# Designs tried in a protein design chat: VH-VL binders against Arf-GAP with Rho-GAP domain, ANK repeat and PH domain-containing protein 1 (ARAP1). Part 1

Scores and structures below are computed, not measured.

Target 1, 186 residues: Arf-GAP with Rho-GAP domain, ANK repeat and PH domain-containing protein 1 (ARAP1), of Homo sapiens (Human) (q96p48r954to1139)
Amino acid sequence: ASMGDTLSEQQLGDSDIPVIVYRCVDYITQCGLTSEGIYRKCGQTSKTQRLLESLRQDARSVHLKEGEQHVDDVSSALKRFLRDLPDGLFTRAQRLTWLEASEIEDEEEKVSRYRELLVRLPPVNRATVKALISHLYCVQCFSDTNQMNVHNLAIVFGPTLFQTDGQDYKAGRVVEDLINHYVVVF
Unless a header shows other numbers, all headers, positions and changes below count from the first letter of the chain; antibody chains aren't numbered by Kabat.
F, E and O stand for the ipSAE by ESMFold2-Fast, ESMFold2 and OpenDDE, each averaged over both directions (binder to target, target to binder). V2 = 0.75 x the mean of E and O + 0.25 x the DockQ between their complexes.
[cut] marks letters that were taken out.
Atom coordinates printed by the task and the answers are left out, and those that the model quotes come from them; centres of patches stay.

## First folded at step 3 (VH-VL)

Design b01 (from f01a with heavy chain S57R; framework fv_felzartamab)
Fold by ESMFold2-Fast, scan of step 3:
Structure b01 (fold): chain C 186 residues (1-186), chain A 121 residues (1-121), chain B 107 residues (1-107)
Amino acid sequence: as target 1 above (186 residues)
Amino acid sequence: QVQLVESGGGLVQPGGSLRLSCAASGFTFSDYAMNWVRQAPGKGLEWVSGISGSGGRTYYADSVKGRFTISRDNSKNTLYLQMNSLRAEDTAVYYCARDYYDSEGYWFDYWGQGTLVTVSS
Amino acid sequence: DIELTQPPSVSVAPGQTARISCSGDNIGSKYVYWYQQKPGQAPVLVIYDDSDRPSGIPERFSGSNSGNTATLTISGTQAEDEADYYCQVWDSSSDYVFGGGTKLTVL
């Protein structure tokens, strides 16, 4: 798939998850879970851009092998792909509703609201959110080694997924809530 | 415990039609892409057709496009291959094969025993 | 479209190392899979993702993939390893591409 395509226009696997997302998540799950600062550290700009271009051209033919691709290049490519989605992962139409849900004081009501909002997402977006949050839950399970706890991941992925400049604390709160409540939300 | 059992092979005249079936058991059928791979007597393996787990996407080798149709019935855990306008060069053992990871579609972790299709002339 | 070339036959004595090559233009940029087929039987996956073994496949089977050649290596080859071996890649223009197969003979 080309740069600027929405999730529904991406090259999809049968699970309705973009192959680009699957390739990057799988590689980091295999090679990057114990890498210090995973997702916080940036890959080399030229290598990240070349990798992302290859994935956008034909993700199915791109190989990601240990020793050939640095984990930080792969993690940066994934972040840039998600950040650059024209409609965003949570969609423009539902963006403000997701951010508003993060303000709910009662935890049970908040979790129920997130579950409702997930069902309202297009199937591709819903499956992609589930896969990504599942992956981030795995990353934070190794936080004693990789130094990326839930809060650190929220700081990185809040702006990335909601396409903010890092000033909107509600975006980070949504990510943190989804990771902390993964088992009951998905 | 994964099992794939092909059936429907047999002798058919050139220009004729035949429908192959593959009965799957031991796994959640709808979660896996499925493929047909054939092997002519004494020759190598040739991929024929593939179908996504949902049935929403189908793929065909150039040699069979327009003549063969792959389909599946997830309620019956069965894969099908409708073969039309058969030619002598379609003579082969046809294997049903499961795609290792449904979303990728890159390799075959389980194969059936195969069913022989003979196109006589 | 990528084409995969394998030697038609390889012969080794029991206990020797067998090497089966699979050559294709820029094959090192793709994942390679290897299948074993014994007479009258369906193929069995023995190597996936260039070098990984499925559960139940003996440690004597290993793989590598670099540049224009992928290699299946069988160390300490046993009589039971006598079979046809096929390499396979996935390509966006051709989907699944198989090599022509190599007949491994063990004395």
Scores: ipSAE 0.006, ipTM 0.467, lowest interface PAE 16.1, mean pLDDT 85

Design b02 (from f01a with heavy chain S57K, light chain S92Y; framework fv_felzartamab)
Fold by ESMFold2-Fast, scan of step 3:
Structure b02 (fold): chain C 186 residues (1-186), chain A 121 residues (1-121), chain B 107 residues (1-107)
Amino acid sequence: as target 1 above (186 residues)
Amino acid sequence: QVQLVESGGGLVQPGGSLRLSCAASGFTFSDYAMNWVRQAPGKGLEWVSGISGSGGKTYYADSVKGRFTISRDNSKNTLYLQMNSLRAEDTAVYYCARDYYDSEGYWFDYWGQGTLVTVSS
Amino acid sequence: DIELTQPPSVSVAPGQTARISCSGDNIGSKYVYWYQQKPGQAPVLVIYDDSDRPSGIPERFSGSNSGNTATLTISGTQAEDEADYYCQVWDYSSDYVFGGGTKLTVL
């Protein structure tokens, strides 16, 4: 609801998701799928900050070229952007409900609950979650070389997306469930 | 002013147990992954175990798996290492070390002064 | 699994440049960190992310990392730089991996 705090107030691209997300995901898909430790390995702090500042100013004009930008700097910029969202990707209002859904014992009931929760997200948030999880599904398809299986991605993105300070295992489980059930949930 | 202070080291017989503690101050303890790194007399550094900021994830070197247990109490700003089935090869100074960031960190920006563990008859 | 090899010792005269190598298979694909340890003291981080220096570390410390070798360079070496130096990487299969250490002697 507050100005500048939600995803709908970010710079949106032609696909109705933040341009920052699109630019970073596209670059990692082109250059980073076989990079060992992608998303787990940190980029250089000053380079990541500089890149993120450029993306925040005018993401549409930022051109990421193979060989000029380290993939770890780009992946760190994306994670920092997502974590720094004041309302969060899954929204503050729905955060606990998503975490509680991860504890449902019956798998079919759990998947059904996630699908219901996705429909309740604002359109931009839902589209962004879909785009991000689709990308993470692609990353784990190369886990034999990049060493980032579904569980490893969940460890990284759980705390990032849910902004957790003591509930990282539940947040990780949500991310893991969404990747594993991508086809049926989205 | 980040400070890490280890305690609990001492002389133990082979097969014995010891519990090490690390008292942290000067930062928000729960925001950082914590690690134990050891150094045998006259030898180099060896990573032993790590724990995420929330305590939800723990990691162990192959040499200590099944014998050592890392844990933390964020309400007391304290890191622990429970060491069971100790061997002569575990003799070392044990350092408490802070990871730069929670699960994303890959280096140690602050270290304690260490506590000596001697496993001998 | 990566293993890091350092020379056991390096000797320089005051004011000379010291270079300490850290060799490992494809180490250039990883970020390298360097620690300084003086006798009876805890290690101190002197270089992170291959070449970045923490606040409070003298500008004479620098680092590089390419191919199979990372290097810690100390320009205009001073007596107080005499210490053991350890390189470190993070590896997914091994977590934190340290080099064997290099004893720097300032003549």
Scores: ipSAE 0.007, ipTM 0.471, lowest interface PAE 13.9, mean pLDDT 85

Design b04 (from f01a with heavy chain S57R S103L; framework fv_felzartamab)
Fold by ESMFold2-Fast, scan of step 3:
Structure b04 (fold): chain C 186 residues (1-186), chain A 121 residues (1-121), chain B 107 residues (1-107)
Amino acid sequence: as target 1 above (186 residues)
Amino acid sequence: QVQLVESGGGLVQPGGSLRLSCAASGFTFSDYAMNWVRQAPGKGLEWVSGISGSGGRTYYADSVKGRFTISRDNSKNTLYLQMNSLRAEDTAVYYCARDYYDLEGYWFDYWGQGTLVTVSS
Amino acid sequence: DIELTQPPSVSVAPGQTARISCSGDNIGSKYVYWYQQKPGQAPVLVIYDDSDRPSGIPERFSGSNSGNTATLTISGTQAEDEADYYCQVWDSSSDYVFGGGTKLTVL
């Protein structure tokens, strides 16, 4: 099947997430967890672009091997893929509702609201959010080495996932909350 | 717990037909591509056929194209292999195997115990 | 199209390291999977994506893949490791391609 405009129209793997996401996450998990500044440092522009083009054309045929790809090129390709989704990972229809949920002062109410919003996401989007947040939880477990704690990951992924220019701190708060409350939210 | 149970094997004469079944349990059957892999007595593994989770796409090894038809019934959690124009070289244990990637086959994470098909006169 | 070649047999003493090769043109550019098959049983996945172990597979199993050769390594080989081992790749032209298999004998 061809890749489409929405996440649910992408070519899907075993866990009901885009193969592009699985390939990149798996590679970073195997090779990048101890890399300083993972996701914060950018890959080389031309290499990242070529990798992303290959993944968009036929993610299934792209084989990421430790000796062949720099982890920063792979992490940059993943971020750009998620940033460029036409409807976004959290969907345009639900974007403002997610951002507003981050302002709830009571933590129990906030977590309950996030669970409710996750159920309302299309199945592929929900599965992809779960897979990504699980991965980011793993990344921050190595923060002593990689220097990417929850706050640092939120700064990077807030604008990426909510397609902001980095000025909307609520986007970062959503990502931070989902990582911090991973066990109870998913 | 994932389980795959094959049935329908047996003795058949050259030119005959057999239909194999694989009953799946312990997972959402429609989310996974399924495959048939065979093994002739004392020989290695040979991939035979694959089908996407929805049943919309099917794939065949050159050795069986035009003779075998793979299908599935997601409401019954069952995979099928219709084998026509059977030849002596089709004699093998036929395994049902689950594909790790539902839209692109890469590896088989779970296998059934197999069912023996013997083609002889 | 790619063809995978394995030695038909490998023998080791208990506690020694067994190495099973899988050779194919540019196999290092593909992901390799390894299956263990004991007599009368279905194959069991022991290594996926060149070097990753499924849950329940002992740490003594490891894999590598570079250039034209992938290798399954079993450190401190145990009697229960005696089995046939098959390598496998996926290729866009050939779908699933299996090696011919290697019989591992532990004495």
Scores: ipSAE 0.000, ipTM 0.450, lowest interface PAE 17.1, mean pLDDT 84

Design b06 (from f01a with heavy chain D31S, light chain K30Y; framework fv_felzartamab)
Fold by ESMFold2-Fast, scan of step 3:
Structure b06 (fold): chain C 186 residues (1-186), chain A 121 residues (1-121), chain B 107 residues (1-107)
Amino acid sequence: as target 1 above (186 residues)
Amino acid sequence: QVQLVESGGGLVQPGGSLRLSCAASGFTFSSYAMNWVRQAPGKGLEWVSGISGSGGSTYYADSVKGRFTISRDNSKNTLYLQMNSLRAEDTAVYYCARDYYDSEGYWFDYWGQGTLVTVSS
Amino acid sequence: DIELTQPPSVSVAPGQTARISCSGDNIGSYYVYWYQQKPGQAPVLVIYDDSDRPSGIPERFSGSNSGNTATLTISGTQAEDEADYYCQVWDSSSDYVFGGGTKLTVL
């Protein structure tokens, strides 16, 4: 089965998120948390493309094993998958609302707004955001070793998740807020 | 070729107002976020304000928040900065700068030649 | 909040290597950008993402960033390289943060 325009049209796993997301996040959590520059460093273009093509074709049959795939190839495949979603992870309909929420000065009001916006996302999108941010929270817990603090992850994932393409260039603020307030927001 | 041309600078008294304009050409204006960056005489660069390509999101440095308003007219390829309640410390050359970004970060790839704003009695 | 510190001036003879530092707490975890500004002119981007050069910037310009110091290196410095140089990072809490600038003198 082919992939569609929205997350709900992707291959879904047992936790109701895309299997591609689950496979990549699980692998990085097991093998990549202490890898220097994780998500900042790019994998080899050809290997990343082949991996992503395999995942798009049949993610359920792809088994990532320690020592067989480079962690940077897996992280690059995940970033490309998320960046290339036609409707985006936060949806085109809600994109501007999420970006505007990042500019609320009162921290408690901002966190409350993010919780409200999460409930308004389609179930698959909401579950996927939670899984991804949970994973990034784990990545930054090892920042002394991997050199990827919350700010570094926000630079990488802001443009990736919000597909800013020259609009609303500070999407990283949303990502940073969600990571910093993970326990309260999710 | 990308060009950014500022105008509207001049001498104003403290407490006064001034509106700056930046005329853009050579690129699809609505596809790029735009910024104002200032430089006081003999001093360094200071970011002032930014606006998304659509105009839906605006950002301000703490030093100007509540006094300055950034806006754009994509049909005219023009960026604006409305400056109210001007203070002596706002004296600077104001540059229009095009925002650029990738997965790594955010920076300014093209700058206008600047327009001087002098706030003095 | 990160604060960037640059030496106010650096002097070098023509043909020698100039090194301009930009210091900040854990700056190696940020991406650093460098701008060149000549008197009466607008800044020009010379390095982006720590070490990448825009099209049209001479190969003698290079950058590095690790630990608490980022460095702009100009090999075989020429008279036309005399200018003020500014480093910049983007921080989600502070937006665009500039260093104080370094005046490069080529004598």
Scores: ipSAE 0.005, ipTM 0.510, lowest interface PAE 12.1, mean pLDDT 85

Design b08 (from f01a with heavy chain D31S S103I; framework fv_felzartamab)
Fold by ESMFold2-Fast, scan of step 3:
Structure b08 (fold): chain C 186 residues (1-186), chain A 121 residues (1-121), chain B 107 residues (1-107)
Amino acid sequence: as target 1 above (186 residues)
Amino acid sequence: QVQLVESGGGLVQPGGSLRLSCAASGFTFSSYAMNWVRQAPGKGLEWVSGISGSGGSTYYADSVKGRFTISRDNSKNTLYLQMNSLRAEDTAVYYCARDYYDIEGYWFDYWGQGTLVTVSS
Amino acid sequence: DIELTQPPSVSVAPGQTARISCSGDNIGSKYVYWYQQKPGQAPVLVIYDDSDRPSGIPERFSGSNSGNTATLTISGTQAEDEADYYCQVWDSSSDYVFGGGTKLTVL
């Protein structure tokens, strides 16, 4: 029972991000923005696993159609894909540096540090972080309906992206900061 | 099998200190966040404090911030709660609980039998 | 911040269905967990993720969660089910939040 392939080993689309990420983000953007609890509520375990296996086998051949896939199955597949990355989205080598940056008290200094750290990520990782954070910014714009504000998304994606044991507030703070400062850092 | 055994409870006067321990066995201790949950006599459950698997992150209920310190020794499979400046309202059975977090939720899958802390003059 | 409200007590005859509610603003957007506690014993998880049962928990226990109310349902209630029941959610501002508890009496 091994983890999934690294980002560099994935099928890449025109935006230089994994096709798996693009397929899931695109589907949720089209069908899931007003779904209550999107990313918080889980899909069915077996359906999510089968979907993820199909995406890992040949993401380009997987066509997600409105009404044929529950949005929670797709969101869970995306979360599991990101969490299962062997080196993580922010890389194991830079993980602690990202978490430490979240503790910088001066907001302008913190944002500057995040910008510096983004440049140091491998190109695929950087593009994927940008695409994901852009998507999460879009999700929270519908928080009146979907109930997923920036804090709620940070609670879900902090542990997912940094592969933490759940209660690491620094991981959540990084995600929250990147969403709140999207225009400045990217 | 997973086992959690608390110890260190007892009678202490207001303003005093006490240290609780929870001995864990049957699982890879460093891979799980751990928590303390208390229950005052005849009352409900109240979460007190949590600590990440590595010990790098700690969390506290507002009622105990600044007075209680959670820590762990992964080489000894032991969780601790250092309780200072104890008040009568801290009187409770204190449970050690294992935190099961996946990407979908947070809950306590295993609990110890608890240790009674009585704060009175 | 979320607060969970449970009825203080529920009474049911043996063999009848018991329903215990847990109310909280928009609780349907969160995952709910249910614990059973018998006198002098530690709590035992009986439902996780709104409706799933841990191994060893009888099939007569079930759960649901929608809108502002989560419900624990015990079908064909047995004398041994007499206990206190607590609902619980995780909240970013409060961490683990428990309901006040419901005493189930089987008489």
Scores: ipSAE 0.006, ipTM 0.480, lowest interface PAE 11.0, mean pLDDT 84

Design b11 (from f01a with heavy chain Y106F, light chain S92R; framework fv_felzartamab)
Fold by ESMFold2-Fast, scan of step 3:
Structure b11 (fold): chain C 186 residues (1-186), chain A 121 residues (1-121), chain B 107 residues (1-107)
Amino acid sequence: as target 1 above (186 residues)
Amino acid sequence: QVQLVESGGGLVQPGGSLRLSCAASGFTFSDYAMNWVRQAPGKGLEWVSGISGSGGSTYYADSVKGRFTISRDNSKNTLYLQMNSLRAEDTAVYYCARDYYDSEGFWFDYWGQGTLVTVSS
Amino acid sequence: DIELTQPPSVSVAPGQTARISCSGDNIGSKYVYWYQQKPGQAPVLVIYDDSDRPSGIPERFSGSNSGNTATLTISGTQAEDEADYYCQVWDRSSDYVFGGGTKLTVL
């Protein structure tokens, strides 16, 4: 039970988020914001797997260069990393509570509940959620070009982050709410 | 294992109303977006309406906006299409179709057999 | 505002390769899906995400998508492949968009 069991056991950078997350987010922010279908389109399976294996071995030594890595391979590696976390990004202990919060009808009460749930996450998980949602907020700012609005990102990241494997649309609703209320939640 | 069975089609007068149902089985219904796709006799496929797994989001083709309402009852595993102010050009076979909604979604992996709606005087 | 154009019909001899095109502005930047429909039957998905086959679809079906044209290719075409074929994309402004359909005849 060592590296790869929980988010806190991953390779961490100075910002207390996994280096894998930082490397992928940074690359997509530089090269992928205008790529149509970013995060929806999948990279080539073998290239994505090789990239993820390199990042898992020593993420700090991996330098992603424009022209050498397709943005879809990088986005797929990030999704696969997040999907495969044994305890999940939102933790298994809190997963149902997050999904239930998405059903609160009063918007102000819902936002308050999300803020409360964020402070209950382990510090690394909280910082990683903030970094990821911040990045997705940036991605949707280019939705006129990349065709990935908040709803499209929620469809992709709901199952990925809550590990539902096509189980529950509430997961997408949580992601959508966090992006839409990014400024007031974080 | 996945089955989608449409019902409620029939003959209706212009300006009339009709409600279609689609009974789903073999999967967790609330996990999937559902759609209605129609096909006029001898013509191609046309998407009509879609609804998210929770029912919280609905989408409509411009040709049916304001006249058709899509809904679902997840406790009964049933999808509905309420059709009002029907026109002759709404005559078609109406298919219930499941949307594959994960990160590779936006296609219809399973279709029902269809139910015929005829709008005529 | 994307519109998908397909030829109305394509004819091939048994055992020959059939190619059905689906043209749309910048379609190569989108995922394309292909459906087969036989008379009196519901459509069946034969290709998803440009080139992937669902379980149970014969290996003779393949797809490609680049630039302004997506293509469904049926190698060694058999009599049972005679059907109408529809391409489909998802577009943010139009949601689900279908091509007009191509009738494949195997003669």
Scores: ipSAE 0.005, ipTM 0.485, lowest interface PAE 12.3, mean pLDDT 85

Design b12 (from f01a with heavy chain A33Y S57K; framework fv_felzartamab)
Fold by ESMFold2-Fast, scan of step 3:
Structure b12 (fold): chain C 186 residues (1-186), chain A 121 residues (1-121), chain B 107 residues (1-107)
Amino acid sequence: as target 1 above (186 residues)
Amino acid sequence: QVQLVESGGGLVQPGGSLRLSCAASGFTFSDYYMNWVRQAPGKGLEWVSGISGSGGKTYYADSVKGRFTISRDNSKNTLYLQMNSLRAEDTAVYYCARDYYDSEGYWFDYWGQGTLVTVSS
Amino acid sequence: DIELTQPPSVSVAPGQTARISCSGDNIGSKYVYWYQQKPGQAPVLVIYDDSDRPSGIPERFSGSNSGNTATLTISGTQAEDEADYYCQVWDSSSDYVFGGGTKLTVL
């Protein structure tokens, strides 16, 4: 039994992204945008694990309904899914290049480099990055209520998406750049 | 424009073998699950087999399990169905169909024209 | 395992409303997809997710799904709508399940 498949081996949903990602993002967009500490707070370990196992076995049959599932369990399941990807969301081959792009001082050149790197990602990875960053852009629009601004989301998702121990500031900078420049990058 | 073109159908004896092909164009083939759906003359649609984008995961209807093998060659944008131990009841038009999903379910958004397989003595 | 039952045939006069049912145990808890198939041709999707219409499908096609019965409705039926119609669901134990099909005749 595999712990997890690469993105290209996932079941694809609307907008050509994995059903697991679509399901979790859709639920949080409907029920969790005003939840204080969304993505920072952890769900219950056992409930998160059971949900993630269900999604990994057969995401098609998992239906998340308002009032039946805690938003923190869903957000934790999404984060664990993304962190556990064998090749990562940004791919092992391109990871260092993405991190180096975050150090470009000229903002226009940096944005141009991110667009170039997005085109080089496999189509499913590219679509998934776009969908995730779009969602995080929406989350931070409610930061006055949920307390998760762009910087807070970058602290959470940098280590998650680039599979770091949380010490690499460049990972957070990539996430922050993509959120701040969403309209021009995507 | 999405196109799916089946080939390889024909007349075969009971107990024989046949390999079907489906040539895909107009989309990134490796990103999609692909399926075979058949239709016996004058009868309804029956799902036969499905395969993941990478080819790492395969699914089969109980009626063909152990006899049919689905595979794909992403470098050639081609889907295959190897049919062994063919029976008269396998006589049907075989359609290649592209899988599509959302959070609600799975369906077929594009179909090929089909290829006829006749199993007869 | 879910089994989908459709009437084998439905007949309507031009301009009248055709209703094609698809019955299955607790089908209202699943999403239903409808395909149209004309003689010698491949099936074409006409309804997805119970009631949504793909681009290019006429507004006269609509769908509903509740309890044990899903329904495809064709308002102001035209001669060109004469075809076989199949419902489909996805089920975790059986993957793709099709109904037996309904032949729509426009007299």
Scores: ipSAE 0.000, ipTM 0.470, lowest interface PAE 15.4, mean pLDDT 85

Design k04 (from m04 with heavy chain I104F; framework fv_masavibart)
Fold by ESMFold2-Fast, scan of step 3:
Structure k04 (fold): chain C 186 residues (1-186), chain A 122 residues (1-122), chain B 110 residues (1-110)
Amino acid sequence: as target 1 above (186 residues)
Amino acid sequence: QVQLVESGGGVVQPGRSLRLSCAASGFTFSNYGMYWVRQAPGKGLEWVAVISYDGSDKYYADSVKGRFTISRDNSKNTLYLQMNSLRTEDTAVYYCARDSFYDFLTGPMDVWGQGTLVTVSS
Amino acid sequence: QSALTQPASVSGSPGQSITISCTGTSSDIGGYNYVSWYQQHPGKAPKLMIYEVSKRPSGVSNRFSGSKSGNTASLTISGLQSEDEADYYCSSYTSSSTWVFGGGTKLTVL
């Protein structure tokens, strides 16, 4: 497991997000956008674990190069990092509030509520959510090739970010809403 | 061309077993979740089971849970349905179908086989 | 296990528009945007017509459209043609990680 209860206790870069997140997102953006099943397919457990361990020890010294790391190992390392955050990306304190916001029927009210909830997140968490959703928006733009549309990304990242068992449809809906409304919400 | 072909149907007595097969061709079988759906004569469609792309996750309709087992062999591009303790109400045309997405939890069924008839009678 | 509620039959004449409803609960239709519609001609396998509430697969006529309001999804067929005569089934993912079909609607083009 990683030390620290919050994202602010992780290794932070100049963009106020964890270096692990930056390194993985950057690599997938350069090498993985056309990879079929990106984020759905799992990397090799041992390779993913070793990569995650090296990132947790000194992420700034880990330089991912095209052809040297399988994209599925990098995507799995990012998912495991986010899933295993002790306080979660959306925080334990705000988790249920985010899930309940997904049930608002009026679209304008729902978007307004998400914007309000983002402001209430710690700065590092807010910046990390923005960076991640921006990346997922980019991933789905290549869905004709990679086969990962908004719904597919929501199924993967709902349980990952809200630490659910995959049975909670609200977690997926939050992720889907944030991707679909990225320009307005952020 | 993307194709699914079911086989293994036939007439069996109540309490017996049958194994159905579904042969996939024209796509990367290991990337897709797969479904079994049945339709009793003159009746509507009923979902039976689903299996994830790698075979690690499976879900069943309550009516078949504990009696039917879904499995796959990605090296042979083949989906299976093992049907045990068959009942007369299991009489139906059994279709295999492909998930449109590689996430089996939400994908619509975009490719269907032509079906294989299973008749459970004495 | 419980089927989604569809009318048993619907009829129209060529050139008209008809709508088929599909009603569930907040645990299926109301809870997800993963509603699909299938067309089945006698003796043939089902064909996917609509997915994710309102999207059409390649090759499906723009005369077919889907929508959802609350716990009810709808399939609308405009400019009705004789070839549209078939059984239509809605389907949804559920909060129990299962799939459920509607009882089916027989469309007759008179």
Scores: ipSAE 0.006, ipTM 0.476, lowest interface PAE 9.4, mean pLDDT 85

